VHH binders against Rho GTPase-activating protein conundrum (conu). Designs and how they scored, part 13

Target 1, 207 residues: Rho GTPase-activating protein conundrum (conu), of Drosophila melanogaster (Fruit fly) (q8t0g4r359to565)
Amino acid sequence: VSINALIRRDQQVTGTDSSLVPLFLEKLIGELLRRGSREEGLLRIGGHKQKTELLYNELESTFYQNPDNLDNLFRTATVHELSSLLKRWLRELPQPLLTNELIQLFYQCHTLPSIDQMNALSILCHLLPPENRNTLRSLLSFFNIIINLKDINKMNVHNVATIMAPSMFPPRYIHPSDNNSIAEQVRMAAQCCRLTNILILRGEKLF
Short names: E, the ipSAE of ESMFold2; O, the ipSAE of OpenDDE; V2, 0.75 times the mean of E and O plus 0.25 times the DockQ between their complexes.

## First folded at step 14 (VHH; framework vhh_8h63_2)

Design q2 (from p4 with A33Y L53S; at its last look DockQ between E and O 0.28; V2 from the best seeds 0.00; counts 0 for: pae O 10.2 > 2, grease 24.6 > 24.2)
Fold by OpenDDE, look of step 14:
Structure q2 (fold): chain B 207 residues (1-207), chain A 119 residues (1-119)
Amino acid sequence: as target 1 above (207 residues)
Amino acid sequence: ELQLVESGGGLVQAGGSLTVSCAASGFIFSWYYMGWSRQAPGKERELVAGIDSGGDTYYADTVKGRFTISRDNAKNTLYLQMNSLKPEDTAMYYCARDEESWGYDFDYWGQGTQVTVSG
C-alpha cells in the first residue's frame, strides 16, 4: 500500500486532517521510542522473521478495520520485531520513500561537494510529495532520537545509516553507470550509506 | 554470473567450534540480505541465521547463543561461527541470498558445505 493510500485511509477513519504520516507509523515509532530507544542494538538486531511477517500481514489486513487491535499487537511485539516491521514496510512500499521520480536525483547528490549536498538534498526533500516528505521527516526525527542515546543503545549515526540505507535507496531503484561493474556497485552502496548518513545528520534542517 | 561458494565444513566433536564461510560473486554483496540454511538427512531445509546489509541479524531458536552470523563486505564473504556444536547440528549448510533483501525469500543458494558433529 502506498503512503498516499495509507494517508487517505487514515483520513477516512479519523475524519480529521492528518499529519500526512501514516498513523500506523506514528504508532510504531511511538512504541519503539517508548520501549526500545534505550535497547542495545535497536534497528540492528532483527526480530523473529515469522512474527514480523505476522505483524506485517496483520497491519495490512486489520489496521484500518480495528486500530485497537493493532495497538495491542504492537504492545505484545518485541522492539526488535517492531523495528524489523519498520524496515520491511519501507522496503515493501510500491515505490521508494524518496519516490521513483526523485530517488535518482537524491542519489546523484553524492557527486556534489559536501557544502552543496545539504542544499541539494533540502531542495529535493521539498519536492517530495507532502506525505512522503512528512514521513521522511518523521523517520529522520526518530533516527536522531535513537542516535542521541547512542551511549546507551550503541547505535550511532553510522550504524543507523548503514542499516537504513538499503531502505532509503533500494538497490532496484538505483542504477549505476555500469551495471556490469561490481566495483561500481559496491561504490554505489557506500555512497548510499553516506547520503543516508547526511540525511540523518541534517535531520530537521532539511525541511 | 552469480555464485555462492561455501567452505569450512568438516567433522567436529560435540562441544567444538567451527566456522563456515561463503564467498559471493557476481552481485553487489553489500546490498543484499544473506543467510545460512541447513538441511539434515531426511529433514527439510531450515533457516539458521540471516543478516542484512546493515548487520541486522536473525537466528533460529535452536542456534541462538551458539552461532554468530557475520559478513565482510570488502571481501564479499559471509561467515557463520558455530560454537558449542551438537550432534543435531549435523547438516549440509548452505549460503543463500535474498534478492529482495528482506530475508524472507532466498533466490540463490550455494552447493553447501557439510558439517558433521560427532557425539
Scores: ipSAE 0.006, ipTM 0.266, lowest interface PAE 10.2, mean pLDDT 89
Fold by ESMFold2, look of step 14:
Structure q2 (fold): chain B 207 residues (1-207), chain A 119 residues (1-119)
Amino acid sequence: as target 1 above (207 residues)
Amino acid sequence: ELQLVESGGGLVQAGGSLTVSCAASGFIFSWYYMGWSRQAPGKERELVAGIDSGGDTYYADTVKGRFTISRDNAKNTLYLQMNSLKPEDTAMYYCARDEESWGYDFDYWGQGTQVTVSG
């Protein structure tokens, strides 16, 4: 289910103006912060695979209806299962968070000098549809809270960027010159990690 | 398409050493958690060693101090150096990957390579 579909469903269920961030994501991030921000290896340590799969299928099959059910559902899961759910959700979006239209431009920022990368990424964030932009902003805020507690949870910015890069830049949407080359794939992975690092470090400054 | 191909297995004397390797293709190797699991005859498959995308390692208690996992992201290759081998280490050794962690439930497995320890 797309971000737009989730936001339309949220408006139907709550009857209120939307923050333009899917309600399930706001609840998921809230629970991860409450239970997991001081948990060692949050985001890195995976949850039970079968449980994570069941969580994802339950959410998708019900079209995220009845938001009160989200609280009950999340209580049955560990924080590591919830972090796995976040990564899976981002990977499985019908269009990537950074959109079909802009994700290649986000990636190509790697060709610019560092200061120009920061400016270009900010411009691209402003070009995102409001729903995607607000969702990205919420995610980057969440990552920065985790990183601010790195002495406890052991998750520094490099760790978070490395782990989240495949979800932020799903490989099926990135088109380097030669996708068959091992060397090109390694470079693409490193570039996506560095771009994710910059997005996290800039955080609110992007918006 | 997506492949994990193990090699380097064989017969070795107790107390000996062996290195098995795993060639990966069809995915971006450096994104993924990688691991080695093994299955002895009549036993459940068990995680032996894991290594995350950043190079941090994990070992089962039964192999700590004897086995070393490593990865070469430039060659898309995973390694397991096995020292001080015991007959109990006899098993089919499987290369595995996972996008999230080296927990018990990897999402893809190779065909395996047999390691047999005599005496």
Scores: ipSAE 0.036, ipTM 0.494, lowest interface PAE 7.1, mean pLDDT 85
ESMFold2 (binder alone), look of step 14: mean pLDDT 83; pTM 0.830

Design q3 (from p4 with S30T L53W W102Y; at its last look DockQ between E and O 0.19; V2 from the best seeds 0.00; counts 0 for: pae E 10.6 > 2, grease 26.9 > 24.2, placed apart)
Fold by OpenDDE, look of step 14:
Structure q3 (fold): chain B 207 residues (1-207), chain A 119 residues (1-119)
Amino acid sequence: as target 1 above (207 residues)
Amino acid sequence: ELQLVESGGGLVQAGGSLTVSCAASGFIFTWYAMGWSRQAPGKERELVAGIDWGGDTYYADTVKGRFTISRDNAKNTLYLQMNSLKPEDTAMYYCARDEESYGYDFDYWGQGTQVTVSG
């Protein structure tokens, strides 16, 4: 389900103006913060695969028809299952969070000098659809909260960036000049990680 | 095409050391948790060691303190250094990828490399 579809559904259900962040994501992040922010290896440690699959399928199939059920689903899941769900949801969006139109431009920011990267990324963030922009903003805020607790949960910005880069820059949307070159793939991965790191570090300043 | 190719297996005496490696291709190696599993004759395949995106490692209790898993992302290679080998370590060792990083629930495997430890 697309972010737009989720937002439209949320608006329909709530009857009020939305934050333009999917309600399920707000709930998911809320649970992760409440129960998992101090958990060692949050986001890094994978949840049970089958359980995560069930969660994902439940969300997709029900399309959050019952918010109470959603709360119950999240409450009964481990924080690692929930974090796995988050990553999977991002990676399996119909289009990437950074959108089909802009994701390559986001990626190409790696070619810019460091002093220019922030400005470029900020501009691109502003070019995102409002729902994508607000969703990204919310996620970056969440990541920074986690990172601020790094002494406890052992998740620093580099760890989080490494972990989230595939979700921010799904490989299927990032094409190397040579798809058969392992070296190129490694470079691209590293660049995606660095860009993700910058996005996280800059956080609210991007918007 | 995704490929995992193990190498380095062989015959070693008890107490000896051996390093097996896994060459990965066809995917962005650095974005995936990787691991080693092994299967002895007549036994189920078991997780030996895992290394996630952040470099954290996991070891089965049976190999903890003796085995070391590591990765070289620049070379797209996974390693397993095995020290103080025991006859019980005799098995086919498989390199594996965790596609979604679900706690080393692997879904892609290599062909394996045979490790035999003589008593």
Scores: ipSAE 0.034, ipTM 0.489, lowest interface PAE 2.9, mean pLDDT 91
Fold by ESMFold2, look of step 14:
Structure q3 (fold): chain B 207 residues (1-207), chain A 119 residues (1-119)
Amino acid sequence: as target 1 above (207 residues)
Amino acid sequence: ELQLVESGGGLVQAGGSLTVSCAASGFIFTWYAMGWSRQAPGKERELVAGIDWGGDTYYADTVKGRFTISRDNAKNTLYLQMNSLKPEDTAMYYCARDEESYGYDFDYWGQGTQVTVSG
């Protein structure tokens, strides 16, 4: 389910003005912060795959029919399962968070000098549809809260960027559909990690 | 060159613990699903545990609760912590990679490390 579809469902359920961030995501981030912000290796440590799969499927079924059960559903899962759910959700979006139209331009910023990269990334963030932009902003804010507690959770900006880069820049959209060599794939992934690092470090300044 | 090099196997008594490791090189470790498979004498190879690029884990029913898979993306290393070992766990253990990055079809294996459980 797309970000826009989730937001339309949220409007239907709440009958209120939208933050343009899916309610599911806001609640997921809230629970991760509440229970997980001080856990060593948050985001890095994965949840049980079978449990995470069941959680994802239950979320889709329960959310569409009874979203009030969302809080209870998350309480039954460990923070590592919720972390895996976040990464999976981002990875399985019908279009990437950075959109089909813009994700390659985000990636190409790696070719620019450091100063110009920050400006170009900010411009691209403003070009995102409002739903994608607000969702990205919410995620970067969440990552920065985790990083501010790095002395406890051991997740510095590089750790978070490395773990989250495949969710931010899913390989399908960054690796052209061709026979890329392993060396080329390594280089491209390193650039995605670097760009994700910049996005996190700039945070609110992008918007 | 793509390489998966297992280590840490050996002889261990029943009820004991052992950690096997896999050093990966020649590809972007963090972007691939990784796993452990094993092959006991006279048996077909079976998937033991997997971990995808996002950190989600999978375990065969025969090892669930006793084995823990983990990855250290900073060191390009995959681990399998094996507790409460049984003679039935005796096998060659292989580090595996899924070329499609989803953790469903592991299609690259290392040479393996032997784990032998006595008792």
Scores: ipSAE 0.000, ipTM 0.192, lowest interface PAE 10.6, mean pLDDT 82
ESMFold2 (binder alone), look of step 14: mean pLDDT 83; pTM 0.832

Design q4 (from p4 with E100Y W102L; at its last look DockQ between E and O 0.73; V2 from the best seeds 0.00; counts 0 for: pae E 8.2 > 2, grease 26.4 > 24.2, SAP .671 > .668)
Fold by OpenDDE, look of step 14:
Structure q4 (fold): chain B 207 residues (1-207), chain A 119 residues (1-119)
Amino acid sequence: as target 1 above (207 residues)
Amino acid sequence: ELQLVESGGGLVQAGGSLTVSCAASGFIFSWYAMGWSRQAPGKERELVAGIDLGGDTYYADTVKGRFTISRDNAKNTLYLQMNSLKPEDTAMYYCARDEYSLGYDFDYWGQGTQVTVSG
């Protein structure tokens, strides 16, 4: 389900939600912050795949029909399962968070000098659909909260960027110049990580 | 096509050393946590070692201090250096990929390489 579709459904259910962030994501982030922000290796440590898949399927099929059930599932899930759900959700979006139209431009920012990267990324963020922009903004805020607790949870900006880069730049949307070149794959991965790092570091300043 | 190809297994005497490797292809290797599991005859497959995207390593208690997992992203290769091998280490060793983390649920396995330690 697309971000837009989720938000539309949320609006239908709540009648007043104008955050343009999927309600389930707000709930998910809320649980992660409440229970997991101080957990060592948050986002890095994975949850059980089957449980994550269950959560994912429930989110897609039943969340709006039975929100109480999803709430209960979130409360009973481990923080690592929830973080896995977040990553999977981002990767499995029908279009990437950064959108089909803009994700390549986001990626191409790696070619710019450092001084220009921030400005370019900011512009691209402003070009995002409002729901994507607000969702990204919410996620970056969430990541920064985690990073601010790095002394406890051991998740610094580099760690978080490394972990989240594949979700921000899903492999199915970002391809190396040469699909058969290991070197190119490594380079691309590093570039995505660096861009993700910059996005996180800039945070609210991007918007 | 996703592939994990293990190699380096063989017969080694107790106390000896052996390095097994796993060549990965068909995916961006550096974007995945990787690990080694092993399965001895009549036993369940068990996690031996893992390395996540952050570079942190994990080891089973039975191999801590003896085994070292490492990766070379430039070669899309995962390694397991095994020192001070024991007969109890005899097993088929499998390379595994985990998209999100280490050791919870691997999504792909290789065919394995046999390690036999004689007493």
Scores: ipSAE 0.189, ipTM 0.579, lowest interface PAE 2.4, mean pLDDT 90
Fold by ESMFold2, look of step 14:
Structure q4 (fold): chain B 207 residues (1-207), chain A 119 residues (1-119)
Amino acid sequence: as target 1 above (207 residues)
Amino acid sequence: ELQLVESGGGLVQAGGSLTVSCAASGFIFSWYAMGWSRQAPGKERELVAGIDLGGDTYYADTVKGRFTISRDNAKNTLYLQMNSLKPEDTAMYYCARDEYSLGYDFDYWGQGTQVTVSG
């Protein structure tokens, strides 16, 4: 289910004006912060694959249930299963968070000098549809809270960027699988990690 | 096509050393946690060592201090250096991938390479 569909469903179910961030994601991030922000290896350590698959399939089959059901569902999982769910949700969106229209431009910022990269990424963030922009903003805020507690959870900027880059830049949108060498794959992965690092470090300054 | 191909197994004497390797193809190797598991005849498969995409490592207690896992992302290759080998280390050694870095809950396995330690 797309971000727009989730937000429209949220409005229908709650009858409340939207923050333009899917309620599912707000609740997921809230649980991760409350139960996991001080846990070593949050985001890096995965949950059990079978449990994560069950969670994801349940959410997709029920169209990301109303808010009360989400609370109950999340209580059945460890924080590591919830962090795996976040990564999977981002990877499996019908359109990537950075949108079909803009994700290649986000990626191509790696070709610019460092000074220009930060400004270009900010411009692209402002070009995102409001729902995507606010969702990205919420995610980057979450990552920065985790990083601020790195002495406890052991997740510095590089760790978070490395772990989350595949979810921020799903490979199918950046690099077609045809005719790729190992060297090209390594370079692409490194660029996505660097861009994710910049996005995290700039955080609120992007918006 | 996704493939994990192990090599480097063989017969070694107790106290000896051996390095097994795993060539990966068909996916972006550097974006996945990887690991080695082993299965001795008549026993359950057990996780031996793991390495995440940030380079942090895990070892089972039975091999800690003797085995070293490493990865070369430029060559899409996973390694397991095994020192001070014991007959109890005799097993089929499998390379494995964790699709979402889910705590070494692996989603794809190679066919394995046999390591036999005679004492």
Scores: ipSAE 0.013, ipTM 0.415, lowest interface PAE 8.2, mean pLDDT 84
ESMFold2 (binder alone), look of step 14: mean pLDDT 85; pTM 0.849

## First folded at step 15 (VHH)

Design r1 (from q4 with A33E; framework vhh_8h63_2; at its last look DockQ between E and O 0.02; V2 from the best seeds 0.00; counts 0 for: pae O 9.1 > 2, grease 28.3 > 24.2, SAP .785 > .668, placed apart)
Fold by ESMFold2, look of step 15:
Structure r1 (fold): chain B 207 residues (1-207), chain A 119 residues (1-119)
Amino acid sequence: as target 1 above (207 residues)
Amino acid sequence: ELQLVESGGGLVQAGGSLTVSCAASGFIFSWYEMGWSRQAPGKERELVAGIDLGGDTYYADTVKGRFTISRDNAKNTLYLQMNSLKPEDTAMYYCARDEYSLGYDFDYWGQGTQVTVSG
């Protein structure tokens, strides 16, 4: 289900003005911060796969009927299962968070000098649909809170960027100039990781 | 096309050592948690070892201290060094990928390489 569909469903269920961030994501991030921000390896350590699958399936059913059931659903899961759920959700979006229309432009920023990269990324963030923009902002804020606690959780900006780059820049949407050689794959991964690092470090300054 | 190709299996005496490897292609190897699973005759598949993107490892209790998983992201290759082999380690060993980086249970496997430990 798309970010727009989730937000429309949220509005129908709550009747409240929308933050333009899926309620599911707000609750998931909140629980990860409450229980997990001081846990070693948060985001990096994976959860039990069958449990995460069940959690995801129950979330979809519960979400269409009553978002308040999210609290009960998340209580039964470890923080590592919840972080796995976040990664799965991002990867299973019908279009990437950075959209089909803009993700290639986000990626191409790697070709620019560093000061121009930051400015170009900020412009692209403003061009995102409001739902995608606010969702990205919320995610980057979450990542920065985790990174601020790196002395405890051992997750620095490079760790987070490396783990999250495949979710931010799914390779099927990038148009590399080279074929699929090992060297080309490594280069693309490094560039996506670097861009994700910049997005995290700039954080609120992008918006 | 996505491929995981295991190699390095064979016959080994009990107490011996063996390294199996897995060549990966068709995806960005460095973006996935990788691991090894095995299936002995008449038994179900079991997790052997995993390694995440940061190089942190985990192992089944039955192999901990004897097996070492490692990866070389520059070569798209996963390794399993197996020391102090026992006859109960006899199995088909599968290279595995976790598409969601969820850990402990993988969702894509290669064709496997046979490891046979004789007494």
Scores: ipSAE 0.011, ipTM 0.359, lowest interface PAE 9.1, mean pLDDT 83
Fold by OpenDDE, look of step 15:
Structure r1 (fold): chain B 207 residues (1-207), chain A 119 residues (1-119)
Amino acid sequence: as target 1 above (207 residues)
Amino acid sequence: ELQLVESGGGLVQAGGSLTVSCAASGFIFSWYEMGWSRQAPGKERELVAGIDLGGDTYYADTVKGRFTISRDNAKNTLYLQMNSLKPEDTAMYYCARDEYSLGYDFDYWGQGTQVTVSG
């Protein structure tokens, strides 16, 4: 389900204007911060695969049927399972968070001089649909909160960027110049990590 | 290949100043917090100073107000400006990468540069 669709459904369920961030994601981030912000290796350590899969499928099928049960479902999961859920959710969106229209442009920012990258990325962030933009903003805020606790959880910006880059730049939407070149694929991955790093570092300043 | 190469050490009189440098290569320097540690003869290695990605710094109490850590990401270089040096500052000074940003647990070290302060 698209972010826009999720927002619409949230509005239908709650009867109120939303923050333009999916309620599911807000709850997930909230739970991760509450329980996991000080956990060593948050986002890095993978959750139990089968449990994460079950949780993902359960939420996909039943969340809007019983949104009040979400908190209970999250409470049954470890923070690592929840973080895995976050990564998976981002990667499996029907279109990437950065949108089909703009994700390639986001990626192409790697070709710009460092001094220009921030401005370019900021412009692109402003071009995002409001729902996508607010969602990105919320995620970046979340990442920075985690990173601010790096002395405890051992997750610095490099670590978080490396881990989250595939979710920000899903491989299926980012095409290397040569799909048959392993070297090019590695390069692309590195570039995506760097861009993710910049996005996180700039955070609120992008918007 | 990851490499940290310290330089700038030497003999200096008490009350004097010295700047040591660390040239980093083999990794994305700007992505890592960096620091300086020192080891005096017969003593354990101790943290001297650290700098995070945003430029925030921390110092050991023994050097606070006298030493300044800084970084130049464009040059992949870490610096330690040491002022008002004391004989007890005599040590091998090591540049270090802080993989986990703990401020005390570095994962890579250089070979060190010797700083000797005469009384």
Scores: ipSAE 0.011, ipTM 0.270, lowest interface PAE 9.1, mean pLDDT 89
ESMFold2 (binder alone), look of step 15: mean pLDDT 83; pTM 0.835

Design r2 (framework vhh_8h63_2; at its last look DockQ between E and O 0.65; V2 from the best seeds 0.00; counts 0 for: pae E 11.5 > 2, grease 29 > 24.2, SAP .728 > .668)
Fold by OpenDDE, look of step 15:
Structure r2 (fold): chain B 207 residues (1-207), chain A 117 residues (1-117)
Amino acid sequence: as target 1 above (207 residues)
Amino acid sequence: ELQLVESGGGLVQAGGSLTVSCAASGFIFSWYDMGWSRQAPGKERELVAGIDLGGDTYYADTVKGRFTISRDNAKNTLYLQMNSLKPEDTAMYYCARDEYSGYFDYWGQGTQVTVSG
């Protein structure tokens, strides 16, 4: 389900105007911040695999049937399971957060000089659909909150960028020039990581 | 062309140790959780161990405390150190890419581990 579709469903469920961020994500981020912001290795450390899988499936099947159950489910999950859920959710979006139309342009920003990268990324962020833009904004804010606590949770911008890059630039949407070249894949991954780093570092300045 | 190539299997006596390895290629190794599964004759394939991007590990109850999974991202290699092996550990051991928290989307050909009583 697209982010837009999720927002629409949220509006139907809540009967109120939305922040244009999926309710699921808002609640997830909220819970992660509340319980996990000071947890060492947040986002890096994976949750129990089976539990995370069960949680994901449960939420996917029941979230809109019983939105109130979401809070209960989150409470029963560890912060690392919730982190895993976040990453999985981003990766399993039917369309990447940065959208099919723009994700390649986002990626191509790696070719620009540093000074131009920021401007280009900002422009691209503004070109995102409102739902995607707000979602990205929320995520970047979340990441920065985590990073600000790096002395405690040991998650600096590089760590977070490295971990989240595959979710921001899912491999299935970012293709190297040569799929058979390991070197090219590694380079691409590094570029995605750098771009993710820039996105995080710039944060609100992008918007 | 994604490849997972297991190695290191063999015959070992009960109580012995063995390390199997998995050489990964064709994908960004460091972007994926990895895991080991095994399949004994006449039994279903079962998860043995997993390791996430951050190095956090999980194990099946049957191998917990005896097996250790690890990874070397620089070498694109996954390892499974198996100690205190039991005949019940006899199985084909498969390396797998874990895309989403326990969902293995690609498997190697496996390496045979045989533990004699």
Scores: ipSAE 0.021, ipTM 0.429, lowest interface PAE 4.8, mean pLDDT 90
Fold by ESMFold2, look of step 15:
Structure r2 (fold): chain B 207 residues (1-207), chain A 117 residues (1-117)
Amino acid sequence: as target 1 above (207 residues)
Amino acid sequence: ELQLVESGGGLVQAGGSLTVSCAASGFIFSWYDMGWSRQAPGKERELVAGIDLGGDTYYADTVKGRFTISRDNAKNTLYLQMNSLKPEDTAMYYCARDEYSGYFDYWGQGTQVTVSG
């Protein structure tokens, strides 16, 4: 399910104006912060894959029909399973968070001098549809809260950027050709990590 | 073209050791969680070991302490070191890529491991 569809469903269920961030994500981030912000290796340590699959399938099949159970659903999982769910949700979006239209432009910012990368990324963030922009903003804010507690959770900006880059820049949108050498693939991954690092460090300043 | 090619299987005596490996090509290996599964004759396929892109590992209870999964991102290779092998470990062992935390989207053809008692 797309971000826009989730926000429309949230509006129908709650009957209130939306923050333009899916309620599922707000609750997931909230639970990760409440239970996990002081846990060593949050985001990096994975949960059990079978449980993550069950959570995702249950979310997709039941949340939009019975949303009152969302908090109960998350309580059945460890913070590491919830972290895996976040990464999976981002990678499985029908269109990426950074949109089909803009994700390659986001990636191509790596060709610019570092200072110009910051400005170009900010421009691209302003070009995102409002729901994608607000969702990205919320996600970056979450990452920065985790990073602010790095002395406890051991997750500095490089750690978070490295772990989250494949979810921010899913490979199928960055690397569609099978002509690329392994060296080119490694370079593309490194550039996505550096771009994710910049997005996190700029945070609120992008918007 | 995406490929996962397992090798290193064979016949080994109970109590012995064997390392199987998986050469990956056609994708950014370091961006994926990877795993080993196995299927014994007449049994369901089961996940044996996994390793995420950060290097954290997990194991089925039946192999914990005996098997070690590892990856070499520079060589695009996944490994499974199997020690203290038992006849119950006899199976076809498959390398698998997990594009989305929990769902394997690609499998190799497998390598046979046979443990004789």
Scores: ipSAE 0.000, ipTM 0.249, lowest interface PAE 11.5, mean pLDDT 83
ESMFold2 (binder alone), look of step 15: mean pLDDT 83; pTM 0.829

